# Designs tried in a protein design chat: VHH binders against p49116. Part 4

Target 1, 238 residues: p49116
Amino acid sequence: EGPLLSDTHVTFKLTMPSPMPEYLNVHYICESASRLLFLSMHWARSIPAFQALGQDCNTSLVRACWNELFTLGLAQCAQVMSLSTILAAIVNHLQNSIQEDKLSGDRIKQVMEHIWKLQEFCNSMAKLDIDGYEYAYLKAIVLFSPDHPGLTSTSQIEKFQEKAQMELQDYVQKTYSEDTYRLARILVRLPALRLMSSNITEELFFTGLIGNVSIDSIIPYILKMETAEYNGQITGAS

## First folded at step 1 (VHH)

Design bc1 (framework vhh_brivekimig_d4)
Fold by ESMFold2-Fast, scan of step 1:
Structure bc1 (fold): chain B 238 residues (1-238), chain A 125 residues (1-125)
Amino acid sequence: as target 1 above (238 residues)
Amino acid sequence: EVQLVESGGGVVQPGGSLRLSCAASGFTFSDYYMSWVRQAPGKGPEWVSSISSSGSTILYADSVKGRFTISRDNSKNTLYLQMNSLRPEDTALYYCARGSPSDLLKWYLQGFDYSSQGTLVTVSS
């Protein structure tokens, strides 16, 4: 069939809440993260192969991998988000919580280890100078992961993942022809995403959500939104 | 201008049922997502359920999934919440909210502002 991704799927532009406040607060962080999550879901929904899996399968797939997509999005949009500034603010808050003994030391340690892993991942991607096409294919490889428990249509998902891998290889070989080991350096970064805890990601970036409203519970709704609504969520225009 | 009037709350025994209603006026009801949000004494607001403008997309909080059913009648500008197998922990003021998920997220992040008084649901023996 045709290519898995088109040039339209390479475009990934995050519009930040305007302007960044003088004092970084949880509401700004959560709004920024929500925009990135919505952009990531809109991106996935725009892929014809993803829509071809059917609503039940594609919803289960995104529920399994949203944290990996979100983390890739954090790395890709690190500059526009001023992610280092956000993480520094979170670290400062955690250090104050340790001093005030408001949170358990074990939990704080887990959260700090998650932040360090996230920083290492984003730094490795920055050092490799991953471009927009490479990010699009990496997100597709993560999205079409057949190995999550409870998934249906695993053979079709695997075929889409293999297609993403082949198209990434073709792109890298043509664009970075002088760097024979670039593809290998990029692909060995992916396993680290599987070790990132979705619960800790929710705590760090979505603390403003209350009660039983979890990212998992809102994913089916986000995927069913109209394109105009997605654009409104991403840009904050409506 | 925008008016939301909740009704149908009351006192019920554990395992009982109640049906809440929200009468909307002052806006084109059929163009908006509608949600139910509850607030127990001394706790923050908790999202319960949302329904799209057409009724085709429905979401529930895990705590109520399988027990509560959200529905709407666009011809009557009314939102409903059918509550079955009620538990003491369901005791709260229940509020009707106008908004898409983006509006809901903005209100959660900035603090939920209720223009209505809500309807009280008390589950006790």
Scores: ipSAE 0.000, ipTM 0.214, lowest interface PAE 11.8, mean pLDDT 81
Fold by OpenDDE, second read of step 2:
Order: sequence, then C-alpha cells, then structure tokens
Structure bc1 (fold): chain B 238 residues (1-238), chain A 125 residues (1-125)
Amino acid sequence: as target 1 above (238 residues)
Amino acid sequence: EVQLVESGGGVVQPGGSLRLSCAASGFTFSDYYMSWVRQAPGKGPEWVSSISSSGSTILYADSVKGRFTISRDNSKNTLYLQMNSLRPEDTALYYCARGSPSDLLKWYLQGFDYSSQGTLVTVSS
C-alpha cells in the first residue's frame, strides 16, 4: 500500500471572496466560511483511503468531524482569511444582537467562549508554525477518527488514522530532526478541537447562509458538489 | 425570463401524501440542478431536496429523507416532489429553485425571489 497522503493533499489554498468589503457583513463571513468548509470536505474526498470507505461511511465520518476539520482549516488559513478581523466582525454582530435582547446571558457566554477558543487555538497553531504537511496529516488524523459513535468500518478507519500518524511522525522526524518533541507538541493540540461546539461554530459562521439547514444535513450535498461551484463570488451574484 | 411555477399544495392530514409540481420555462431545464426549498411560517428557508440535471444525483434533507421523493421530467420541463407520510412540521410554502448548490446558496443569501409564490402545504389534523 502506498502512503495515505501525497503531495497533492498538502496543497490547501483558500480563495477568499473579492473584493473584501469595507464592512465585513454576514454574507461575506458566511461566504468565506462556506468556501473553507467546501475546501475542507473536498480535500477529504480527494484522499483515496477516504473514497475506499464508501459513500455512507464517508458521509458519517465527515458528519462526525466536520467542525474539527473546519477549525483546522481556519487555523491554516487564518492569515489569508484575516480571521481575527472576521471574528471581530462576528463579535460586533453579536453585540447588536445583545443590545436587542435576542440572546440569553448564558448563550452569550457560550458564544464568546467559543470565539475565544477558536482564536486561541488558531494562535497556538500559528505559534507552533505548523506547516502544510503537518496540517494535512493532522486533518487526516482528525478525519479518520474511529471513536465517533455510529461509524461503520471502524477497524479500517483506525488503520488509516494510524497510517496518518505514522506518516506525520516520519515527516516530523525528517524535517524537524533537531526538535525531538515537536510531534508531541503538535498532537497535544488536537484535544482542543473536541472542546469546540459544532453547533456554535455553525451559528457563528453559517447561520446567515443556510438558515434552518444544518451543516450535518448538507454534508452529502457538499461532498457531491463540484469544486468549481464554490469558487464563484456570491456577493457578486445578482 | 426564468419562470418557475409551483403547484400541488393543499391541506392534508398527518400521514397523508401530496405531489408537488414545478413547471419551468425560460431556460434549458435539462442543463440544471433543480431543488425544492420550503419556508415554514415564522422560520427561515429550508432546503428540502435537489436533483441533478440527468437525475443521477439525488439529495435530501435529513428531515424528509425516506418520506419525500424528488424527480424530474426533462421532456416536460417539470420538477416533482412526492411527499409521503407528511407531518405537521412539513407545513410550509414550497418553492422550486434552479441551480447548482452554489446557486442555491446565493439565492438564499440574496433572499427569496418573491416572483415565485410557491405552493402552500398544510399538514393538520
């Protein structure tokens, strides 16, 4: 068997909507997030091992880990996205909602904490200076997680995860030979992903786009979407 | 001009069935994905189902999976939605929409095209 990932899986280029508005509105944020989501899921479907699991298992797998994949994508694309600015805009929009008494105190706290967690995670990843290969392998490890409930072919998923881990280890050893504990430092960041609520992520980034439709429900739709379809400008559409 | 005219709505009891139709004109129907979207009173729009140009790809929202069936007749430029085992929560205005997934997203972001009145489905005991 060949490697789980190839160099083609390392490339992860997000194209942002253009032009960037002076004021980041909900549409821009949602469009940007959607592009990242699509890119992340299409990245997953480009992996032969992922394809080998079959459509049903693939869908279930992505449903289980889309938030983690998305979050890793946010971290990886934070500079290109101007993520800090996006998050600030989201906070500003939330402030308006707060002033209008649309949110409970508890919900406000939850949302703000989630934003904080996102920012901290992305900052931590930036501080570690995670490269494209490492991100690819981390995504693979997250993708092929066998511990989600309701999954089929868990043995095979586990095998793929192990392979991803081994390849990451090999890469880090070869590339960062003087940093003996880099692998460990990288892997210990993964638990932070599990602390993040997919529901809150969905609310922050996608509510303005999908309305009552859940990300969970549209995952099969995204997985079957043509790659070129999300490269277009939503804001420019009339 | 793109024209989509929905029909087939009505009042049914829970567990009942309806078949919606959408007559399309003003574009090459067979070249496009077609979708059903619904909007319940006081709620935002909800994607229901999509079908590819050839019908080879069919997708459903989880809320309707197993109960609804989307189909199309390209020779008649008509989209269909067979709705079985209807529930009160299925009560909504149902709209026919043209376009790829991206187009649907754009449509939502821009708001409903009020040129289409939709067809009302009411599920009530």
Scores: ipSAE 0.019, ipTM 0.348, lowest interface PAE 5.6, mean pLDDT 87

Design bc10 (framework vhh_brivekimig_d4)
Fold by ESMFold2-Fast, scan of step 1:
Structure bc10 (fold): chain B 238 residues (1-238), chain A 122 residues (1-122)
Amino acid sequence: as target 1 above (238 residues)
Amino acid sequence: EVQLVESGGGVVQPGGSLRLSCAASGFTFSDYYMSWVRQAPGKGPEWVSSISSSGSTILYADSVKGRFTISRDNSKNTLYLQMNSLRPEDTALYYCARSGYTIPLYGSQDYSSQGTLVTVSS
């Protein structure tokens, strides 16, 4: 009965905390990441197909894929966030932890490998010059992934994923008609998102949370928020 | 001038109950997320609970979940924390805090007050 995504789903505007501190700290990084997470969750909630799955199914779906959505958001908003500067600050902090013998060498290696994979992913997306429509459909493809363990309504989720894939194909073929292999180059980037640990993403970007709160525990609350209260979260202006 | 005045702290035995209150003035209380944050002796601040402007969204730290209840009365510009089954580990200075967003996600408050002391001991 119409497209999976409308032009309103192409708009993805991240508002950064202001002012940016002279020296990046865990609080600024966490606040920036939290704003991106909220924006990503609000984007997902605005899709009629997503709401049609029902509250229990849509919550389980987002809990399974939030790290993939977040990582795509990092790539899309890398310039606005000055992501390279944030990652450099995180690396500097990790180097200090090595010198003070506070972390296991194996754990530091895992975290550094994650940062490298993230940088490689973001650089690949930048080199391809992925546009807003392409990002919207890539986010839809990862959102409507039927293959996560424990999901219900997998047939309906698969249908929505296939619809996202078809609409992306139509868009790319019409908009970039001279680049026959563009769609293939874009789609082969997606499997890398599954190799990135959500636990390491939490450690890198959400360590400034007060107390031991996991992203999995807060997702149901974010998805149930009233639109006005959600807008207050994003703007910080009530 | 933004003011937050906490009350209700005191000395109780383990298993006891206390109800904390925070009277807000100088801003439109009903427009803000409100939080309770505590600081135990010799430790950094720990987020306890947050409540949205309308009261529809409520979050608790795992350490207090099932024992504490946050609530608000927008007609009285007052935030509450009902503390049940208190433990020695709950001993802390409790702060009422104003925020434009839910505390677990941002880790900071734009305003907090002097606090009210809660001591759980015999």
Scores: ipSAE 0.013, ipTM 0.419, lowest interface PAE 7.1, mean pLDDT 83

Design bc2 (framework vhh_brivekimig_d4)
Fold by OpenDDE, second read of step 2:
Structure bc2 (fold): chain B 238 residues (1-238), chain A 123 residues (1-123)
Amino acid sequence: as target 1 above (238 residues)
Amino acid sequence: EVQLVESGGGVVQPGGSLRLSCAASGFTFSDYYMSWVRQAPGKGPEWVSSISSSGSTILYADSVKGRFTISRDNSKNTLYLQMNSLRPEDTALYYCAKSLTPYELIRGYMDVSSQGTLVTVSS
């Protein structure tokens, strides 16, 4: 069959809420994060191989890797999002929570460390100057990870991951022929994604979800939503 | 002015059925996600169901899945909730709410300024 990814999968354009407020409030942060989450999930579902896994399997796959996909998205969209500013705002909001004695010292430490890890990861990706193709393949590699517990069609998932890896290798060899170790430098960043807590990510970026609903719980619904329904150009008035 | 007016509530026995309606005005109804939210006595608001502008996407809380059916008629600016196999735990004040985007929806950003309609399920 043809390649795992096409040029259409390279495009990953995040539209930020407009206008940007003077003070980055929780609403703006959550809106931005939600847009990125949707973009990431819909990117995944646009891949024919992803569709071929079937609804149950692909949903399970996304549930397993959404944090990693989201984090790669953060890195890729860091400039557009002004991620450093967002993270600073989040820290400020956390400080308020600390003052209100809502968090334990241990939890504060965990959250701050997570923020640090996010920032460092994004900075490291920026330093590597990862391009759109490389991000697309990295996301595919992360998406088609066969090592998550409870997955079905593991063999097929593995094949897709291998295909993503091979295509990335070919791309890097072709595009960055003078940099013989670029592939290795890129791939070695992926383990950092596994060190990040999905729960903390959810807490930081997705505060205020309906009731006790988790990202895990809403993923099937996001995957079912039509693209036309969430085109980021809609600025909400009343 | 945005107005959402719920109706159809009442007292029913367990296993009974009710159909709620929400009449919307003051905004372009067909452009919005619409949702049902309920609040039981002494409890916080609970999301029940949502439907996209076109009706193509429908979401249910696990607690009501298989029992409730959300629908809309954009020509009438009306949202509906068919509630079957009602349980005592379904007793609540039911509100309809609007969300412009799915982002707002998942964040729980809904206009719930309406008075709601009371559903009581009791033997």
Scores: ipSAE 0.284, ipTM 0.668, lowest interface PAE 1.9, mean pLDDT 89
Fold by ESMFold2-Fast, scan of step 1:
Structure bc2 (fold): chain B 238 residues (1-238), chain A 123 residues (1-123)
Amino acid sequence: as target 1 above (238 residues)
Amino acid sequence: EVQLVESGGGVVQPGGSLRLSCAASGFTFSDYYMSWVRQAPGKGPEWVSSISSSGSTILYADSVKGRFTISRDNSKNTLYLQMNSLRPEDTALYYCAKSLTPYELIRGYMDVSSQGTLVTVSS
């Protein structure tokens, strides 16, 4: 069997909506987040090992890990997105909500803790100077996680996760041969992704969701799209 | 110059059926996803169903799965919604909308500018 990921899986190019408004608004943030989420799902769908698991397993895996993939994408694309500026705007909005008594203090604390965890994660990845190959394998390790509740084919998923781990190890040892502890420093960052709430991610980045739609409810349909439709969507074309 | 004209609404008893139509003009109908959106009295708009340009990808809101069927006829520039097993909660103005793909649903865009067709389910 060939490698789990090819060079095409290393390419992860986020195209931001244009023009950037003078003052950040909900529409710009939601559009940017939606493009990143769609790019992340398209990335996962393009992996032959992922396709081989079948539609039901694919849907279950992405439903379980979309927030982890999205957060890795935020870290990888932080500069392109001006993520620090987006988070500052969200914090300012939350502080105004406290002043206007629109949200409970407990809810605001929970949301602020999430923002702090997200900033800490993105800063740690930036300090480690994670490259495109490393991000691709970290996303694969997260995607092929066999320990989510309700999964079938867990043995096959675990084998793909182990393959991702071994290929990441091989890459890091060859590329960063002088840094013997780099792999360990990278991998120890991954558990933090599971502590971040998908509901709070939706609240921060997807506040414009139409009516009764949630990310979870739409995932099966995104994964069923034809490749040409999928490619058009990730560029923001409609 | 996009024009969408909905028809087929009416008053039916619970358990009844209706077929809605949307006649499209002013754009290349066969190039776009088409969707149904509804707005119940006193509530915000809710997405109902979407169908891809070719008809190969079809999406339904959980509340209508198994009861409603979306279809299209690209030769007639017409979108349809077959509504079966209607319930009082289905009472709403039903709108035809262009381009509610899975991406548009996530990003939160919705443009409902047509007149709609009224569906009333009452005993």
Scores: ipSAE 0.383, ipTM 0.703, lowest interface PAE 2.7, mean pLDDT 87

Design bc3 (framework vhh_brivekimig_d4)
Fold by ESMFold2-Fast, scan of step 1:
Structure bc3 (fold): chain B 238 residues (1-238), chain A 119 residues (1-119)
Amino acid sequence: as target 1 above (238 residues)
Amino acid sequence: EVQLVESGGGVVQPGGSLRLSCAASGFTFSDYYMSWVRQAPGKGPEWVSSISSSGSTILYADSVKGRFTISRDNSKNTLYLQMNSLRPEDTALYYCARLGFYSRPTDYSSQGTLVTVSS
């Protein structure tokens, strides 16, 4: 009957692959992104409220929101990842591909627009100086979204989302008591996550991992992994 | 030019085994994650397994976990899929995959290797 999230759910520590290559490549970007994805899935699976919904509901929720969770993780881990450097390298590659006529101009435009939206989102979160508690509750609000098509147990999911919202409000009002509108400024950033194409996220960050299928198709496997398997994936240990 | 050439397919009885190979050329194989993807008759493509450039990170689809083993030999620029305890449901064209930035069609073999589980 306690809080939705424990102190362990606030801790979100990404371990980057080593060494960093002299030139950024698909392998380094994909491994870094995969570690963040697995860390995000492990985080979600560890929440007792999430576990209580059952495996079928858990799979449906994560399939619907993985891109939003991943993007929040990118924002939260932007400094550890040197995300701005990764995105700059991708932009440089795209601009060279346009000049050399190697890729469709329409596709390159879509990808560059996605990168701009991602940079804007991460910059807005950085300017607000979102802390670890705030990120944990924003991820919980996104995870417990009852409005995705095809979901069952929507009343219970909605109650968990409301609990996340209430606990975030309590935290922000207590911790940032002089900033009356901080919560509103934080929450209005969330709709931008739904403007980010999961297909373009897959292309940018998961090209080597999933081939021509989707992250959606591997989520059931990831959610069934044992804790030791998650730890191996997120640290690169084997 | 990036080339991926699959081999090792064939007809096998249920419960049998096959080993697929994918010979890669035209890129630095050791720098890339590699994947196996299959397409059964009348169905869309299904991801089977992925392996990181060093081989330290390996993932399997639920349908093949415990039966299939992905591996690579970076000195030979070759990706492998060891398939054990084959079932009729494993019947498919199997493709070796590397996706570059922004999905290049040439990173996939267009022909694949056919695996048929029947007798």
Scores: ipSAE 0.011, ipTM 0.308, lowest interface PAE 9.4, mean pLDDT 82

Design bc4 (framework vhh_brivekimig_d4)
Fold by ESMFold2-Fast, scan of step 1:
Structure bc4 (fold): chain B 238 residues (1-238), chain A 120 residues (1-120)
Amino acid sequence: as target 1 above (238 residues)
Amino acid sequence: EVQLVESGGGVVQPGGSLRLSCAASGFTFSDYYMSWVRQAPGKGPEWVSSISSSGSTILYADSVKGRFTISRDNSKNTLYLQMNSLRPEDTALYYCTKGYPWLSRGFDISSQGTLVTVSS
């Protein structure tokens, strides 16, 4: 049995829409987020273990964990995305909405708490200086989560998750041999991903998707796209 | 420069049919997914259908599934939308776009579109 992930799965290169507007708007934010989500799903599809589970299981897994994968992607690509600038623009809009009394105080509080949790997560990952191998294995751990309701083949999914954990441990112990507790510090960050609402993530980043489409509804179509067609659409979109 | 020119719209009675065409230039048409998007007066844009570069993958909005057929002719750089069993709710300006509108939100309806009116 070979390794769960190969060096090709460590490469995670987000190409941002160009040019960046002087003032951020929902269309630029949505396009940037859509590219990251698409890259994340394409990454998952490239894993042989994921392919081996079959299309129905693949769809169910990604539907259950897309928000966790997306948030890990935001943290990994925070610099290339200028994520802090995007979040600042969203916060400014929310503060203006409070002053104009256009949104309820409870709703604004809920969204602000989500943004704070997202910032905290991204800052913690940056402080830990998580590398590309570590991000790849963390994404694999959340992808192969056997504990989502409605999943089939949970035993095989659990085996792949345990394999991801084992390979991450081997990598960290070899690469960061002087830091005995690094793995524990990394792994305790993961539960925070499940506290973040996928509905609020959709509202913040995917407002303006045409056709009243939800992320849940587009996942099966993204997963069945041909690899060459995906690459042409995303990397050639200038 | 990407240029898309829609045609084939008109006025039809409920239950009627129309075929829309989109002539594409300024890019390698055969390399891209193509989509149809519509916009009714006073409403935002609504995705209708998409087709892969080879034509092997075709997607439809639930509102048009079973009534509309998307197709393409890569030799002519032309995208088509065959619209059957038209309803008053299908009344809109119809635009073709390069790629999936939700996957690359660079959707720009700067083309003039083609008007479809379903009315008695």
Scores: ipSAE 0.017, ipTM 0.406, lowest interface PAE 7.0, mean pLDDT 84

Design bc5 (framework vhh_brivekimig_d4)
Fold by ESMFold2-Fast, scan of step 1:
Structure bc5 (fold): chain B 238 residues (1-238), chain A 121 residues (1-121)
Amino acid sequence: as target 1 above (238 residues)
Amino acid sequence: EVQLVESGGGVVQPGGSLRLSCAASGFTFSDYYMSWVRQAPGKGPEWVSSISSSGSTILYADSVKGRFTISRDNSKNTLYLQMNSLRPEDTALYYCARDSEYLGDYSFDYSSQGTLVTVSS
């Protein structure tokens, strides 16, 4: 009955690994990305509506949308992460891989196209000057997507998505009352997230994961983490 | 400080040829990989070709392999794209880019204007 999100759910603070190395490496990039992924999943778990759907539904939703949540998180935290510097380091690594003939030209092309799509998305969000409330509701719209295959409780998920859309509309109308088309400009950015390859995101940002472990396989474990262990992963304390 | 100025675009019939040039200034051109990127009306940017700092390593998009040739002259700080056997689907704004800084302020490190290539009768 109350609002889908509270002020607590608007707060999204990424703690970066310290110190930043003089030269970026795959370990630092992977640790930074992992912290953002953990923060994103912790954010989702904190929503009462999400909890109400139950563990099996929660796991299925996050498995379906983690790449969309992660990409929104990259855009929101771009300045804190120095994302442009991280992407430049990835491009430099790809250039070195070309010189050493370690990667196929077709693979490098796919990865470069993905980086450009990501850059375009982040640039569009920055130009729109998306605020913390808008990001929170965009993440909620993405999280409560009823159209992923294999979901149960799809009618309830759809109701939560509609509630997120209505609350975003109310917020934008009150806060940016003179910009009649702002909501439309924001919402038209969301379909691009589904065109981003989760496999390429995983390869770019999570290459440092040990044991050929996929993000899909670790999601249930992250969602079950104790609060102290979760905070340890976000801050690097354990 | 960094400037990339494209030229050589125009209107050409299918099967025709054009040569694009990119004059670079404000950085040590010979230290950077350089690329050509194109954007057709209503579509996202598409990577076309890349060339290493020395010119020894060259890559092409599958759509242009065998038709386009990328080259560079480090003494003149100039990047080239020789386009042969042009097709209507090659119609786009063509940009040159410095690879290490595609991502400066979340925008391509290339000219805002580009050079227009139109392939039509």
Scores: ipSAE 0.000, ipTM 0.104, lowest interface PAE 15.9, mean pLDDT 81

Design bc6 (framework vhh_brivekimig_d4)
Fold by ESMFold2-Fast, scan of step 1:
Structure bc6 (fold): chain B 238 residues (1-238), chain A 120 residues (1-120)
Amino acid sequence: as target 1 above (238 residues)
Amino acid sequence: EVQLVESGGGVVQPGGSLRLSCAASGFTFSDYYMSWVRQAPGKGPEWVSSISSSGSTILYADSVKGRFTISRDNSKNTLYLQMNSLRPEDTALYYCAKEYSDWTGYPDLSSQGTLVTVSS
């Protein structure tokens, strides 16, 4: 059978809003994050195996894993996003001025812990020098997770996940032939993605979202967009 | 969908008083900071006041401090602004806004607002 992913699925190009403001604000961060989210969902939708599962299954899978896909995208695009600068700005703001009446101390602690987990993840991926092919297959592994509740096509999802794992193994063994344990070092990083709260990710990166809609409510809309509309969102074209 | 409906504006003489109301729906009102923002003719929006989710933290712009009082009723999903000692420079369209976070950002001002005119 043909490969799960083609070279078009390895290409993952984030176009940042221009110009970058002198001081970061929620609008710029939200726009940057939204472009990455749209790019990630368009990437998933373009996979023939994903399309074959059908609309209902596609929606359920993306709703279950968008935070994992988004976090992998943050790691992959950390340099182009200046992610360390964005996170530093958020940390500085939290230390100086957060006014949260209900759970102020606990909320700040949870958000700071989330930022540190995110930084650790991105640093570990950078130290491993994860390439574009490896990122594509890691995204496929988390996308085709058969273990989320309520899924109806679990046998097909599992088959696609296994195919992603096998193709990643083949790629790593061929490309990094003298590093016998590289694949193991990469795969042990994946469980950390499930420890990161999607609610905290929304608060950090999507606070400026117009109409205060949740990512969960937006997912079906984005998945139904035509290719031209997806491209407009990804590139920031009018 | 977030919906905010302002009311209570009108025409008053300098030194007069008005009370504005904002009816909120489509979100968990009790979980968010709420703000009043005004826009004078030909000018950009100016932040007026903010109130925390429980009402325990309240902030005012220097221009209204001591004259305006912000309050909320979480059981009615309603935000209020009591405006006393009104001045001609308070003339503006007044909007209530859901504060997305404590960051500086653009609130959703898509609602109609309520017009306050202070003149003789």
Scores: ipSAE 0.000, ipTM 0.145, lowest interface PAE 11.5, mean pLDDT 81

Design bc7 (framework vhh_brivekimig_d4)
Fold by ESMFold2-Fast, scan of step 1:
Structure bc7 (fold): chain B 238 residues (1-238), chain A 120 residues (1-120)
Amino acid sequence: as target 1 above (238 residues)
Amino acid sequence: EVQLVESGGGVVQPGGSLRLSCAASGFTFSDYYMSWVRQAPGKGPEWVSSISSSGSTILYADSVKGRFTISRDNSKNTLYLQMNSLRPEDTALYYCARPYRGSLFSHQYSSQGTLVTVSS
């Protein structure tokens, strides 16, 4: 029984499409988001505790939490993604859609409110100066959530979540010994992730998806991908 | 220049079969996932199937699973879609497409399409 996460699970390196276009378009945004989603799912599938739960449980967990993992990834990779620029481009597109009468005002309001919640979350994480170890354990806490409906291995999932919480506590107390309330400030950020609509995340970042295909419907297939094929998807042809 | 040229569409009765082919050029075909996408009259595009670079990972939309088979021949730079037990709701323009890296469903390039009509 070793630690839940190794140093390899702390490393979270997003490779962006190159070059960034002069004017952001739907294709660039969707490719960037897809790379982050693939990286997030590959991160999860590489955890031995996650693998030990079995394929059906793995699929159910990632289907339930992909939006939380994705949002944590957006916050962690905000600088490398130039996320503020991407969100500004999305806002500009929505403003133009209002003026051209292409979308309802109510729908645009819902999407704008989602963007503001996302900006607030990312800003709060940046102000807290969350490090790579803290992000890894926060992702593990949301991944190993035993409270999603329909889960079959809830006792094992809860044990792994508690292990993630204990290891995060130990890390924070050792590394930030003078900041007695840092752990509390970090953990109170997590409930905001469950207020983020996965449907709106799909519209903002995965609008180039074709037909009636949802992210949760493709998750089982991404989790089954061979490592070489996964690497080809996120790093380009070698 | 990336080019995708498909063929094999036509008119067939319900329960019939068709085989679509897509000839790819202008890129290293064997390095890319490839997809089939369709657009029915008056509807938006619908993803049908995807196949990995090696052919080891294959995905199907629920609406076609068990009836359609995607395959590829990397030596010929050709993608195939074998369509069996065709239904009137399969009537659509079928596109060969190359997805973006990191996405199986968002496509960077697509072809002009080949029409499949299933009618009695």
Scores: ipSAE 0.019, ipTM 0.447, lowest interface PAE 7.5, mean pLDDT 84

